# VH-VL binders against q09347: the designs that were tried, part 1

Every score and structure here is a prediction.

Target 1, 142 residues: q09347
Amino acid sequence: YHQYRELKCSTPTNSIRGGPDRAECHLVLKAEELETGRPVPTGLGCWQEDHDGEEREYCDIVCPKSHTVFISYIDQGHRACFNFITYQVEKRNDEHVLWRSGKCLNSTVNYRIGCKFDDPFETQFKSDNEIFAHLRARARRV
Below, numbering starts at 1 at the first letter of every chain, in headers, positions and changes, except where a header shows other numbers; antibody chains aren't numbered by Kabat.
ipSAE, averaged over its two directions, is called F for ESMFold2-Fast, E for ESMFold2 and O for OpenDDE. V2 adds 0.75 times the mean of E and O to 0.25 times the DockQ between the complexes of E and O.
[cut] stands for letters that were removed.

## First folded at step 1 (VH-VL; framework fv_tafolecimab)

Design t05
Fold by ESMFold2-Fast, scan of step 1:
Structure t05 (fold): chain C 142 residues (1-142), chain A 124 residues (1-124), chain B 106 residues (1-106)
Amino acid sequence: as target 1 above (142 residues)
Amino acid sequence: QLQLQESGPGLVKPSETLSLTCTVSGGSISSGDYYWSWIRQPPGKGLEWIGSIYYSGRTYYNPSLKSRVTISVDTSKNQFSLKLSSVTAADTAVYYCARHVEYSYGTWDAFDIWGQGTLVTVSS
Amino acid sequence: EIVLTQSPATLSLSPGERATLSCRASQSVSSYLAWYQQKPGQAPRLLIYDASNRATGIPARFSGSGSGTDFTLTISSLEPEDFAVYYCQQRDTFYTFGGGTKVEIK
């Protein structure tokens, strides 16, 4: 199926003094890195957890467990996200996720993510509809 | 001027734990700008990253070594240390400590300062 | 893990010649690639970071280029002190190094 993911996180356009500044993310599914992809609704497939006393937001990359995931590019206007400190991809409970923490949670940033198929005879998802169903089920996760 | 210096025994027996310390001088290990790393090189071979630590104690390990590696930091002594358990002859290497930075202060996401290296032989 | 393949393994050249060293990644590493020089008995020395930026104190004859999976280190005119082993390193997913290219006197 889709070989690339783009996780786009942006701070609210509304400028409210003293208001929340957390960036909201949405995932874009792509067959090739530079193609226009199919977006999923903002916030779908992302959730918050504590990790050793620090808040992290995890987002499901929707890459089958038999595939490998890597960050091919990160685009940020100023440097608020630091590799291994405030973001990275990892495999949790047989799912590929990207996590964010610290100031990276409050910054506009785009992650371009590769999803590499290592076994051509096995895939977990057959269509966009299956991916959307998976992400909607994920929204119930705590 | 910042300098890194490895120390520890040069000979370790198979099945035992390899233990090394890196002393940072001329600067603070508590800088939020840097990670402190261990990298090794078997004789005649290439470089292998072992792991990195942030002064808060947060660690990142090479997945191939994760089950055997522990890196710790002692900010009061300006030191960080490596423990590698259950060693075999394949762990014979020159071990380097190094500094790593992830932003634009001359080097981006590279190992810019290295210790001189210490040879650890696993035998007998 | 991301595997970096350096070629050639050995490059035999004379002083004054141009050296071109290749590093290829098994998957895209964007521009997150560094180059190091290592002389016998010494620690590696950072030459290039973020694919094309020279580290402080590195002579202008060293240049890096490339992005994605294909990277090149060029030494425009070899000096005697440039005969050494060169390693590439990626930081896209953890840290891995290439197998090295030895630049030796012909």
Scores: ipSAE 0.000, ipTM 0.513, lowest interface PAE 15.0, mean pLDDT 81

